# VHH binders against Protein farnesyltransferase/geranylgeranyltransferase type-1 subunit alpha (RAM2): the designs that were tried, part 36

Target 1, 316 residues: Protein farnesyltransferase/geranylgeranyltransferase type-1 subunit alpha (RAM2), of Saccharomyces cerevisiae (p29703)
Amino acid sequence: MEEYDYSDVKPLPIETDLQDELCRIMYTEDYKRLMGLARALISLNELSPRALQLTAEIIDVAPAFYTIWNYRFNIVRHMMSESEDTVLYLNKELDWLDEVTLNNPKNYQIWSYRQSLLKLHPSPSFKRELPILKLMIDDDSKNYHVWSYRKWCCLFFSDFQHELAYASDLIETDIYNNSAWTHRMFYWVNAKDVISKVELADELQFIMDKIQLVPQNISPWTYLRGFQELFHDRLQWDSKVVDFATTFIGDVLSLPIGSPEDLPEIESSYALEFLAYHWGADPCTRDNAVKAYSLLAIKYDPIRKNLWHHKINNLN
Key: E = the ipSAE of ESMFold2; O = the ipSAE of OpenDDE; V2 = 0.75 times the mean of E and O plus 0.25 times the DockQ between their complexes.

## First folded at step 15 (VHH)

Design x1 (framework vhh_4orz_3; at its last look DockQ between E and O 0.89; V2 from the best seeds 0.82)
Fold by OpenDDE, look of step 16:
Structure x1 (fold): chain B 316 residues (1-316), chain A 123 residues (1-123)
Amino acid sequence: as target 1 above (316 residues)
Amino acid sequence: EVQLVESGGGLVQAGGSLRLFCAASGFLFKIWAMAWLRQAPGKRREWVALIRSEGSTYYADSVKDRFTISRDNAKNTVSLQMNSLKPEDTAIYFCARDLTTPYDALGTEFDYWGQGTQVTVSS
């Protein structure tokens, strides 16, 4: 790391709110010095290589400090404008940012900053972002910031070509990865108007296959419901899908409702929920929905019994 | 600044072996796929081998079973072991950072490459 001279700069004292004052005892002298210098440079509106380096040092110890990210952005924007190769300059910044991103997986400012850089970039590349996204998601499949940024990239670049396959790979690795299922739905929502019947059929088969592997996994059932709603009227779901779901509940709907102990086990309570939801939309099948929700409340998902009763009461 | 520096090239007789090295710097090496490319005299640059971040390897048909690509993330290096070399393998070999995903065609997009190292295979 290059060392810069700050002898011409008088550090400014750190001004904090109540929250920061409570944490003041946690501040190191080095942090105070760095922040003091940064505040001074900001007040002077200095946009320079040493200012850039200073922001990197501060980000290393306090990555959540939003003001420093904004300051860095201004520096980068200014220096980029003076650069002979703006693309190269911004790519260098992104390369630096990859490491910072890796070391700060829960930091929101980093992703916001990345978005800002891509917007500024004369020739941004989605593929350039994919490695860091993959890494971060692999490390934490539930990282909301990373998923949000990936979705943002898809929209920003209008590029969804690999998202389905990517979601598939994640689901293959972990069939319970709800984020992957959600992202897969994101793909369909955005691709809805350009999808063929063949593709829809293939997707339905995919869903069915995954459900069959683990019938008591909520993610693919939720996904199936969303998928059906996206492409079909609730009243007009394919009989194939209904029949498929029915295979997981046996003949429980033909049996009298008695004591929970007298009811048979079913392969999937989510199948029953799925069917109840479908039947609830049609007055002609509403009785089936009522029975299904009652069964869920009594035996197959009693933890959410209040929800099931609520659903029954709202059937109209 | 990204740098890719190739080494290990030289003159070798047909049937011989060489090991090429590429030292990478300026980026988070472990997250990137790396590739070797080559350009023979009077020919266009061609893709030779690829190694993904997780270690999966891929080869052009012309070098399959003869060349082996590997990487060392601790040292930020990618290597190409070249066995059973043929005169047709004579070229400048380049190390490159690969942008393609597993869902793309192999050897289609790169954003950084080195200056290359000369490999000459004599008859």
Scores: ipSAE 0.874, ipTM 0.953, lowest interface PAE 0.5, mean pLDDT 94
Fold by ESMFold2, look of step 15:
Structure x1 (fold): chain B 316 residues (1-316), chain A 123 residues (1-123)
Amino acid sequence: as target 1 above (316 residues)
Amino acid sequence: EVQLVESGGGLVQAGGSLRLFCAASGFLFKIWAMAWLRQAPGKRREWVALIRSEGSTYYADSVKDRFTISRDNAKNTVSLQMNSLKPEDTAIYFCARDLTTPYDALGTEFDYWGQGTQVTVSS
């Protein structure tokens, strides 16, 4: 059933605006035949097994051709409605799409097509999507399309049960993986109404443990600030976190402000920034915030000195 | 078009060995966990062994240390080496595509099944 006869189909000729020699070489006689057949079958609105196979052949050589993806979707929708087992039919289409996905990891049309198939599916399964998502993220942990699709799946299925553990595994593999930290925050944003105070305390300890391993890693500091903002009404600014952050700057706040050469090195400029932000929110600690921003401007992050001066001016 | 085809079953004396094979087609085999299950006469189907896409293996207590699951992603096959066979190992053995994640209980969810191959262990 993978070989079909198209002898009854009169291909519609194609014309291209590209007439240079390179474009003529890329338009093989086989490509022209396939596109001519596709145009004819689309014109006839033929929704058949041979039309389905034809779209697969065209996607193989021209995966970005939007019209062919739409035609394939129409064929699948029609044929599934005539199928004895709609669930099996759509699962086979998703299995086929896994192979196409592997070969075209940056093509957003593939991910849009996957969403369309799941929306059409009478009994879709998040677990069936996980193997291809794992492969794609293992191959490129920064693939925005795959991360966006996984987040869409979590929302579509209303299922976040494994996402914290998944983010943890990725962070254990690479503590600098900002996509994993961002996905971990995505979990908490969607769990914020149902989590316990014990879970919040455990998460805070997880963050502090990861900062301790690599204090100059911006990802967990950015995450820590976002986490506390998200739960500020349930997890108040704790002296434990302030004391913890202070350990990464030594006694620099006790020293006179002088030239950069007179100031010691610190373990984390992000700790200093975090403390400055914290102290700036309270008039009683505002002087500490001004000093911390001054130190960032003078030595510990002078590349962003205009930002720090702006922060100081806003405190007054 | 999706198929799991088992082979290698047969009759063997207690204490003997047998090797089962499962040929997979119609899906991207290398990204999927695969499992062997069995159904003895008059019994419910039970999970026997599982192999993850990365190669990690897991076994039911009843077959631990006697059975070995392996995979060949180049040939799209999974196999089960069965040693020290007992009469209670007599069953139809099924190859299945496993949906169980690392965060789930083992042997709880499968979406494709083979037709099965008979293994008979005489006493």
Scores: ipSAE 0.708, ipTM 0.887, lowest interface PAE 0.9, mean pLDDT 88
ESMFold2 (binder alone), look of step 15: mean pLDDT 82; pTM 0.829
OpenDDE, look of step 15: ipSAE 0.870; ipTM 0.951
ESMFold2, look of step 16: ipSAE 0.707; ipTM 0.885
ESMFold2 (binder alone), look of step 16: mean pLDDT 82; pTM 0.831

Design x2 (framework vhh_7sr4_2; at its last look DockQ between E and O 0.86; V2 from the best seeds 0.00; counts 0 for: unsure alone 64.0 < 65)
Fold by ESMFold2, look of step 15:
Structure x2 (fold): chain B 316 residues (1-316), chain A 123 residues (1-123)
Amino acid sequence: as target 1 above (316 residues)
Amino acid sequence: EVKLVESGGGLVQPGGSLRLSCAASGFLFKIWAMGWYRQTPGKQRDLVATIRSEGSTYYGDSVKGRFTISRDNTKNTVYLQMNSLKPEDTAVYYCARDLTTPYDALGTEFDYWGQGTQVTVSS
């Protein structure tokens, strides 16, 4: 890091909003010095290397301070326009931002700034973004800021070529990773008009294989339902999906509905729920849906029995 | 400021060994794949070896079994141990930051290069 001389700058006192006044005594003398200098340089509209360094120091201690991020962006835009290699300049800014991102993975200002840099960039690269995104998701697979930013990148670059494989890798690592399943659906939603029937068949097989491994995992069942709804007119596999789901509930639909003690265990209550939903959509099978919801209410998911009774009432 | 600095090159007899080092600064080294490339005069750069952030490696066919790539994320340094050197290994060796994803061909895209270090193998 560079050290600069600010002796020519008259620091301005911190202009405190009402909320900041309540926390005023918690500021360090270093923070007050940095903010005083920043307010002075902002008022002078100084877009200089020392101003850039000052914003980095302030971001290190106060990364949520929107005004400093905006000032830094203005400095970067100005200095890049004077640079002999604009691409290299902005890539170095993104490299700096990776360090800040590692330490502040849920700060919206950082991700908003990252988007602004890519929009400004004359030759942005999706590949350049992938290492920091991977690190952040590996550390916290439920970090919605990082997932949201990756989705933004896919749309910004119009590039989805690796997203199915990426979701597959994450599901292979942790089959319960609902964020990976949701991202996989994001892929299909954005690819639905270009997808071949071979790809659809392969995906259905992928879903069924993952359900077979862990039948009581809610994520692939929710995903299967969404996949069927997205491609219903193209799949025409209602009997295949029903037959598959039926294998996880044994013969419970053939048994009289009585007390929960008389009913057997099943491999997946989510299979029963999926079948109930499927059968409820067709008048010819609505009696099966009523029985399936009844079984969920009585034994297989009684915690949500009011939901199941509500769904039965809606079938009339 | 992004910087890749190679060292450890020199003149060596056939069958000898050299150890190249590349010190990196100005970026979060531990998240990036790194590679060694070489260039003989008048030819395109040739992939020697790559190492991913987690340590998995790939080698060009002409160096497999003779060269070993490694990294030390605490020192932000990537290494190339070169054994059983041949005259055909004579080249400028470059350290580079590798943009190759797990889903792309290895060693096909890079964004930062070092200045290179000369390796000369002659009898």
Scores: ipSAE 0.637, ipTM 0.845, lowest interface PAE 1.1, mean pLDDT 87
Fold by OpenDDE, look of step 15:
Formats: C-alpha cells, structure tokens, sequence
Structure x2 (fold): chain B 316 residues (1-316), chain A 123 residues (1-123)
C-alpha cells in the first residue's frame, strides 16, 4: 500500500448520531483519524488517488459505511474519465473488489457497489463476475445477497445460458439446497416463452428423479408445484405427474380415517400435500383433497394441523 | 494492478525439457482459471494448456502427453512442464487469465496476458 501525505488536510470530527459519550470511546484513534480525513476530503470534493487509497483503508476496518462506498464510486468514476483505458481501470477496480468481497461475505454495500461498477463499465462482462459468485456461494449456499446479485447479473446481461447447469451442479452436491432450487425456478420463469416441449419433459424427469432420491425433501416438491403452475393450469396437470405423486402415498386415501396408529406410513407427506393442492382445484376431486388434508393434520404432518384445517375450510 | 510474469524459457535441444512459471499478482488468483499460449512471428497465438480453479485441465492437440499444466495457489503461480520438446514447439509462451466458465470450453477467452517468455528448441 502506498503511503500518501495528508499534512495539507485537516481532519474533521466524526459525526456520531450516538448521544452517549461512551460510544466515542469505542473508536480507535486511528479510525478517528481515517474517518476524519475522509470527511475532510469529501468536503473538499477531492477525487484523487490518495482519496481512493483512503477509502480502501476505511473499508478494510469498517466496511459497513455506505458513505465511504459512495465516495469511492465517485472517485473511481472521476479517475476513470481521466484514464487512457477505462476498461482496464474498471477491471482493476473489480479485481480489487473480489478480495474485499471474499473478506466481507455479509456486506450488502459491496454488491450494490459491484452493480454500480458494472453499470458504469463500457464493456461489462458476466463471465468476469462468475468466479467470485461461485466462490461466495460455495462458502455459503444461503447467502441471499450473492444470489440476488447473480440474478441481477442474469437480467442485466440478459444471459441465462449457464444458470440451469449451475443449479444442477449445486443440487447434485446438495439435494437439500433450497437456494439452488429457487434459482433453477428463476431460470424457468425467464425462459418460459422460449422453452420447447422436449425441454419441459426433460425437466419434469429431472424433478421426478430428484424426488425419488429423497421423497421427504420439501424443495423439489415445492419446485414441482411451481413448475407445473408456471406452464399449466392447476386443473390441467399431466396425469403422469399426478400418478407419480400418488406412488408415494400408497393406498392411504382408500382407507378410513381413524386413529393415527391404524394408518400406514407413507413415503412422502409432501406428495400428499401436492396431491391435495391439485385435487382442491376441481370440485369433482375436492373430497380427495379434504381427505388428504385431514390425513396430514391427523398423522403425516400434525405440526401444521392448523394450516391443513385452514386449507380445508377454504376449499370452494 | 494485475501482473503476470513468465519465467523458465530458454534454449533446449530436441527431446529436452523446460518448466515455465507464471507468477500472478493483483487479483484473487485461486478463483481463476489460468492458461498458456504460444506464438511464433507472423502466426496466430495458439492455446497450449489451461487449468481451472478446481484443477481440471485442457491441452492443445499438439502438446497432449508431453506438456503438463499445474498451479500453486499458495504462490499464485501457474506452471507448464514441457517434456519431449520439438523444434515445432519454438515460440514465445504467454501466461493468461482465463474467463471461461466450467460449462464452457477451456482456453476460449482470456483478459490478462504476460509479456511472454521465449522457448527455442534447436539442435
């Protein structure tokens, strides 16, 4: 790190919204100095290499301050305009930002800043973003900020070509990865108008295969429901899908509802829920839905019994 | 600033071996695929080898079985072990950062390049 001279700058006091004098004691002298310098430079509207370096130092110790990120953006934008190669300059910034991103996985400002840089970039690249995205998701598959940013990139670049395969890889690694399933749905929502019948059939097979591996996994059933709703009317679901779901509940619907002890075990309560939802849409099959929800309430998912009763009461 | 610095080139007899190194700085090395290209005067730059972040590799047809690409993330360095060298391998060898995804063919898109190192195979 290059050391810059700030002797010509008078640091400004830190504006703390915190009324308590005790909070002032929590800041190191170094932090106070850095922030004081930053405030001074901002007030002077200084957009310079030393200002840029100062923001990096501050971000390293206090990455949550939105003001510093905004200031850095202004500096970068200015410096870019003076650069002989704007693409190279912004790529350099993105390279720096990758390390910062890795070290601050729960920081929202970083992703907002990345978006801003991509919007500013004369030749932005989705491929440039993919390595850091992959790394961050691998570190935390539930990182909402990263997923949101990836989705944003897809839309920003109008590029979805790798998203299905990516979701598949994640699901193969962890079939319970609900974020991956959700992202896969995101793909289909955006591909809905261009998808072929063959592709739909293939996807359905994919879903069925994954359900068969772990029938009591909620993610693929939720996904299946969403998938069906995306491409079909609730009343017109393929018999193949209904038959498939039925294989996981056996003959429980043909048995009288009695004591939970007298009811057999089923392979998937989510299959039963899925079928109940489907049957509930048709007056001709509504009785089946009522029975299915009753069974869920009594034996197969009693924790959510109030929900099931609510579902029954709203069948009309 | 991104820097890629190649080393290990030189003069070698046919059948000999060389090991090229590329020291990288200025970016998060471990998350990127890296590759080697070679170029002779008046000809196009050709792909020699590429290695992904997870370690999967790709080789040009002319060097398969003779060259091996590897990486050390602790040193931010990519290597090219070149065995059974032929006069046809004479070229300037360049290190580059690969932008291809795991779902794309390796060695199809690069953004940063080194200055290159000369490899000469001659009797």
Amino acid sequence: as target 1 above (316 residues)
Amino acid sequence: EVKLVESGGGLVQPGGSLRLSCAASGFLFKIWAMGWYRQTPGKQRDLVATIRSEGSTYYGDSVKGRFTISRDNTKNTVYLQMNSLKPEDTAVYYCARDLTTPYDALGTEFDYWGQGTQVTVSS
Scores: ipSAE 0.847, ipTM 0.940, lowest interface PAE 0.5, mean pLDDT 94
ESMFold2 (binder alone), look of step 15: mean pLDDT 77; pTM 0.773

Design x3 (from w6 with T50A; framework vhh_7pa5_2; at its last look DockQ between E and O 0.87; V2 from the best seeds 0.77)
Fold by OpenDDE, look of step 15:
Structure x3 (fold): chain B 316 residues (1-316), chain A 124 residues (1-124)
Amino acid sequence: as target 1 above (316 residues)
Amino acid sequence: QVQLVESGGGMVQPGGSLRLSCAASGFLFKIWAMSWVRRAPGKGPEWVSAIRSEGSSTYYADSVKGRFTISRDNAKNTLYLQMNSLKPEDTALYYCARDLTTPYDALGTEFDYWGQGTQVTVSS
């Protein structure tokens, strides 16, 4: 790291909303100095290489301060305008940011800052962002900020060409990865108007295959429901899908509702829920829905019995 | 600042071997695919080999397949190219390049950073 001289700058005191003096003493002298310098430079509207370096030092110890990120953005924007190669300059910033991103996986400001840089970039690249995105998701598949950013990139670049395959890879690794299933749905929502019949059929087969592997996994059933709703009227679901779901509940709907111990085990309670939802849309099959929800309440998902009763009461 | 510094080039006789190294700095090396590209005199650039970030997936041009081996050490931020059974046709300036190709595309199609290159000369 290049050391800069700040002898010409008088640090300003840290402004804190902390009422407790004990909290104030928790700050290291170094932190106070850095923040004091930053406040001073901000007040002077200094946009310089030393200011840039100072923000990096502050971000390293206190990455949660949005003011510092905003200040850095202003510095970068200014320095970019003075650069002979703006593309190279911003790419350098993004390269720096990759490491910062890795070291701060729970930081929200980083992703907002990344968005701002891409918007500023005269030639932004989605491919350039993919490695860090992959790394962060692999580290934490439930990182909402990273997923949101990836979706933002897809929309920003109008590029969805790799998202289906990416979701597939994640699902193959972890079939319970609900974020991957949700992202896959995001793809279809955006591809809805350009999808072929063949592609739809292939996707349906994909869903069925994944359900067959783990019938009691909620993610693919929720996905299947969403998929059907995206492309079909609730009353117009393919008999193939209904028949498929039926295979997981056996003949339970033909049996009288009695004691839970007298009812057979089924392969998937989510299949039963799926069917109940479908049948509930048609007055001609509503009785089946009532029975299905009753069975869920009594035996197959009694934890959510109140929900099932609520569903029954709202079928009218 | 991103730097890619190639080394290990030189002059060898046909059938000889060389090992090229590329020292990377200024970016998170471990997350990027890397490639070797060469330029022979009077010819355009030719992709030679590529390796994915984790190092388990390697790819080669047909012209070097079976003779060259690409590898990487992410702890050292270094890319390698072991070149065996060298031929006069392998004479070129060899570049290390950061590869932007996604895992779903063919490697060696898009690069954003290049080294200065190291000269390899195969001659009797």
Scores: ipSAE 0.857, ipTM 0.943, lowest interface PAE 0.5, mean pLDDT 94
Fold by ESMFold2, look of step 15:
Formats: C-alpha cells, structure tokens, sequence
Structure x3 (fold): chain B 316 residues (1-316), chain A 124 residues (1-124)
C-alpha cells in the first residue's frame, strides 16, 4: 500500500452523524480516524489517489459501508477519465476487487460495485470474470450473490455460449445441486435463436438420463416440469414423459387406495407428483390426478398431506 | 500495481538449459491460468506453454514438448519455465502472460497482461 499525507485535512467527527456501524470489533480509534478523514474528503469533493487509497483502507475494516463504496466509485470514474489507458485502469480495479472478494464473498456491495465497474468499462470481458466466479462457486455452490452476478453477466454481455455446458459440468459433479439446475433453466429462458425440435429432444434426454441415475432427486423433476411449462406450445412430450414417469411408480395406480401398509414401495414419489400435476391439467385424466394425490397423502409424501388434499379440492 | 516480471534469460549453447521465472503482483495469481509466449526475431508471437490455476493441467506447443516444463508456485506468485535441450530455433524474447482461456476454449489464444520479456539466445 502507498503512504499518503493527510495533514492538510481536518477530520470530521463521526460520533453523532454516523449510524452505519457494522460490528463491534471494527469500531476502533483507527476506524474513527479513517472515517473522519473520509467524511472530510467527501465534503471537499476530493477525487484523488490519496482518497482512493483511503477508501481501500476503510473497506478493509468495514466492507458493508455503502457510502464508502459510492465514494470510491466516484473517484474511479473521475480518475479513469484522466487515465492514459482506461481499459488498464479499470482492469486493475477489478483485479483489486478480486482480492477483496476472498474476504467478503457474500457482501452485496462487492458484486454491485463490480457491475458498476463493468458498465463503465470501454471493453469489458466476460472471460476476465470467470476465474473469480469459479473460485466462489467452487467454495460455496449455493452462493446466491455469485450466481446472481453470473446471470447478470450473461445478460450484460449477451453471451450464453458456455452456460449449458457449465450447468452440465456442475450437475455431473453434484446431481443434487439445485443452483446448477436453476441456472440451466435460466439458459433456456434466455436462448438467443429459434430453438429447434432437436435441441428440445436432446434436453429431454438429458433430463431423463439424470432422473434415471437418481429417481428420488427432486431437482430434475422440478426442472422437467418447469421446462415443459416454458415450452408447452412446442413440445410433443405428453405420452413419452408419462410413460417414462410411470416406470418409477410401478402399478400403484391400479391398486385400491387402502392402508399404507398394503401399498408397495416406489422408486420416486416425485414421479408420482409429476404425473398428478400432468393429469390434473386435463379433465379427461382428472380421476388419475385425484388418485395420485391421494396416494401421496396416504403413503408416499404424507408430510405434505394437507398440500395434496388441497390439490384434490382444487381440481376442476 | 499489476506486474509480470520475467527473469532467467541469457545466452546458452545448443543442448543447454535455462530456467525462466515470472514474478506476479497486483492480482490474485492463484485463480488465473498462465502462459509463456515467445517472439523470435522478425516473427509474431508464438504460444509456448500454459498451466491452469491449480498447477496440475499443463499444455505445450509441439515444438517444445518433451523439452520444456511449465510449473507454478501459488504461494510465491511465481510462474516457471524449465527449458532443456535448447536449440537455436528457441532464440526469442520470452513473455509471461495471464491467460483468459476458459475450460471450453483452446489455451494460449487470449491474454490480458504481459511482461516485458526476458531474452533467450541459443547459439554456437
């Protein structure tokens, strides 16, 4: 870190006018001094290298302080306009931000600030974002802020070319990773070109293959339902998906609904739920939906029995 | 403060060895793939070797395969190139570069930071 002289600056006390304390261990005499200097420099509208360094020191001890992030953004915006090489200047800021991210992976301000930097950038690159995104998702595959930022990047760059493969890789690593399944749906919602019948058939096969591996995994069943709803007017899947889902419940629909002890085990309660949803949408198959929901309530998902009874009552 | 500083070049006879180093600073070295690129007199840049961020995946141009070994020390933020069985054709300015290649792209095609290079001269 560079050392700057602030002897010309009269710090503004923070005791009365500041309420955005983060936690007790960050409230120190050093913090008070740094914030007093920052308040003074903000008041002077000073957008300088020493002000930039001061914001970095404050972020190190108080990373959730919105006012300091906003001030830093104003400094960066000003200084980039004076820079001989704006691309290099902003890339260095993004590289600094990567280091801050390791210490603060769930802080909203970091990712919001990163978006702001990319919006200023004269030549932003999605490829430059991928290493920190990979590190963060590898560390915590459910980090909502990182996933939200990656989705924002796809939209900002209008670039989805690797997202289907990326989702596939994550699902191969952990088939239960619901964030990866959700991101895969995000890809299809934002597909660029006309989606062909071949692409839809390939996706159905992908879903069926993953269900076959672990039939009692809710993520691909929920995904299948959502994918079918998204492309409802383009799919000719009805008989195929019903036949497929039926293989996981045996002949349970042919049995009388009686005591739970008299009903057999099935490979997937989610298959039964999927079939009930499918049959409930068509008056001609409503009786099948009622029976499937009844079986869920009695044996295959009794924890949610009130939901299933509600579903039965709502069938028209 | 982003810098890539190469060292370890020099003059060597054919068949000799050199070890290049690249000291990285100003960025989180351990998350980035890195490459060596060389520029012979009068020629454009030629990709030589690359290494993924974790150090286990390494790649080489056909012209150096079996003779050069790339490695990295993420604790020291340093990239290395061990060059054995050197030939006059290896004479070039060798650059350390930060590689932007994704797992789905060929390595050695896009770089965003470069060093100034270290000269390697192989002559009898």
Amino acid sequence: as target 1 above (316 residues)
Amino acid sequence: QVQLVESGGGMVQPGGSLRLSCAASGFLFKIWAMSWVRRAPGKGPEWVSAIRSEGSSTYYADSVKGRFTISRDNAKNTLYLQMNSLKPEDTALYYCARDLTTPYDALGTEFDYWGQGTQVTVSS
Scores: ipSAE 0.618, ipTM 0.845, lowest interface PAE 1.2, mean pLDDT 87
ESMFold2 (binder alone), look of step 15: mean pLDDT 84; pTM 0.846

Design x4 (from w6 with S35H; framework vhh_7pa5_2; at its last look DockQ between E and O 0.88; V2 from the best seeds 0.00; counts 0 for: pae E 2.3 > 2)
Fold by ESMFold2, look of step 15:
Structure x4 (fold): chain B 316 residues (1-316), chain A 124 residues (1-124)
Amino acid sequence: as target 1 above (316 residues)
Amino acid sequence: QVQLVESGGGMVQPGGSLRLSCAASGFLFKIWAMHWVRRAPGKGPEWVSTIRSEGSSTYYADSVKGRFTISRDNAKNTLYLQMNSLKPEDTALYYCARDLTTPYDALGTEFDYWGQGTQVTVSS
């Protein structure tokens, strides 16, 4: 980091920010100095290398302060217009932002700023974003902001070519990773207009294989339901799915509804829920749906019994 | 400012060894796969080796496999190429490059930054 001289700058007092909760928490003499300089430079509309450095120092101590991110954006936009190589200038800013991102993994402003930089970029590259996204997901596989940013990138670049493979890699690493399953569905939602029958059959087999490995894992069952809903015009697909799901509940639907101790164990309560949902969509199978929800309420998922009673009432 | 600075080149006899270094600055080195690429006199660029960000996944061109070893020190932001059993055909300008290829693309096909190069000359 370069050291700049601000002796020509008269800092503006922070009295107008007395109600700022962030200012109260981090209200130090150093914070006062940085903010005073920033207000002065903003009021002068100074878009300079020293102003850029000042915003970096402030972001280091107060990364959630929107006004400083906006000021930095204005500086970058101005300075890139004076640069001999705009692409190189913006790529350097993105490289700097990678370091800030690593140190502030849950900061919303960073991801909004990244989007703004890519929108300005004359030749943006999705490939360039992937290393920091991978690191951030490896550190916290449930980081909603990072997943939202990756989805935004896919849409912004109109580029989904690696997303199925990426979701598959994450599911192989941790079959319970619901964010990976959700991202896999995001891929299919955006590919649905060009999908072949072979691709649909392969995906069904992938889902069934993962369910067979861990039948009591909610993620692939929720995914299977969503996948079937997305491609509902595949009628032969429905009968195969129902037959598969039935293998995890044995003959529990042929038994009378009684006390929980009279009912057998089943391999998956999520299979029973899936079948109940399927049967509830058709009046001809309504009684099967009512019985399945009743069994969930009584034994196989009683913690959510109010939900199951609500589902039954909704069929009435 | 992004910089990749190669060093460690020089003149060596056939069968000799050299160790190249590449000092990286201005970017988060530890998250990027890195390459060595060489350009022999009068020839186009030739991919030599790749190392993934974690350091354990390494890949080599057939012409150097078994003789060259790529490594990295993420704490020092430095990439290395240990070159053993050097041959006259290894004579080239060697560049350190930051990979733009994803794990799902062909290795060594795209770069976004590279250094000035360090000359390796294998001559008796």
Scores: ipSAE 0.476, ipTM 0.805, lowest interface PAE 2.3, mean pLDDT 87
Fold by OpenDDE, look of step 15:
Structure x4 (fold): chain B 316 residues (1-316), chain A 124 residues (1-124)
Amino acid sequence: as target 1 above (316 residues)
Amino acid sequence: QVQLVESGGGMVQPGGSLRLSCAASGFLFKIWAMHWVRRAPGKGPEWVSTIRSEGSSTYYADSVKGRFTISRDNAKNTLYLQMNSLKPEDTALYYCARDLTTPYDALGTEFDYWGQGTQVTVSS
């Protein structure tokens, strides 16, 4: 990194809301200097290359400091306006930001800053963002900020063309990846109005196949429910789906409810829950729902027995 | 700023070998797929090879398949192209380029940065 001269700048003292003087002594002299310089430059409204570099140094030691991100944005915006190639300049900033992003996976400000840069960009590219997004998700599949940003990108660019395939790849790698299932649903919610019957059938088959692999995985069942509700009336679910779910509970609904030990094992309690939900919508099948919820409470999911009883009581 | 600097080119006889290198800087190299492309005299750019970010997946044009090997060292931010059994038809300026496609797109069709190139001449 280029060394800049700050001899013409008088550092300002750090302002802290901390009442305990002992907390102030915890700051390193270097940190005090950097922050003091930043405050001074901000007060002078200096938007310069040295100011930009200073923000980078501060971000390295205090990435959660939102004021510095805002200051950097202002600097970048200004410098961009003076650049001969604004696209190249912002792409350079994004390249710098990729490394910062990787090194600060739990930082919220970074993603807000990225959004701001894309909004500022004369020719923003979703493809440009995909490598860092992929890396971050691969590092932590549950990183909410990254997922939120990806969804934002989809909406910002109105581009969903690869999201289904991406979700599929993640699910193939980890069938229990609930974030991937949720993202897949996000795709369907946004593509709802342009989907063919063939595509719907294919997706249903996909869901069924994944459920068959691990029947006691909650994610695909939740997904299936959401999918059905997205495209169908609750009362008009395809018999194929109901029959499919039924295969995982055997003949338990035809047996008397007695001692839990007298009831057989089923392949999926989530299948039973799924069916209960469906049957609960129709007065003609409500008795089946009551029985299903009772079975869940007694044997197949007793941990949530209060929930099941509540559901029974609310059937009307 | 992004810099890609190719090296290793030269003149060789048919059947000879060369190893090209591309030194990358200014971006997080390990997250990007990289390409080799070439431009022969009087011809348009031709895609040669692609390697994904992790290096586990490599792709080649039919014209170089079996003869060329693409590899990368992410620790050194360097892309390589081992070229064996060189032919006169391989004579070209060779460029390394950063990928801007998705894993679901056609390979070698889109990139945003490339180097100045290194000249490879195959002649008897």
Scores: ipSAE 0.805, ipTM 0.918, lowest interface PAE 0.5, mean pLDDT 93
ESMFold2 (binder alone), look of step 15: mean pLDDT 81; pTM 0.819

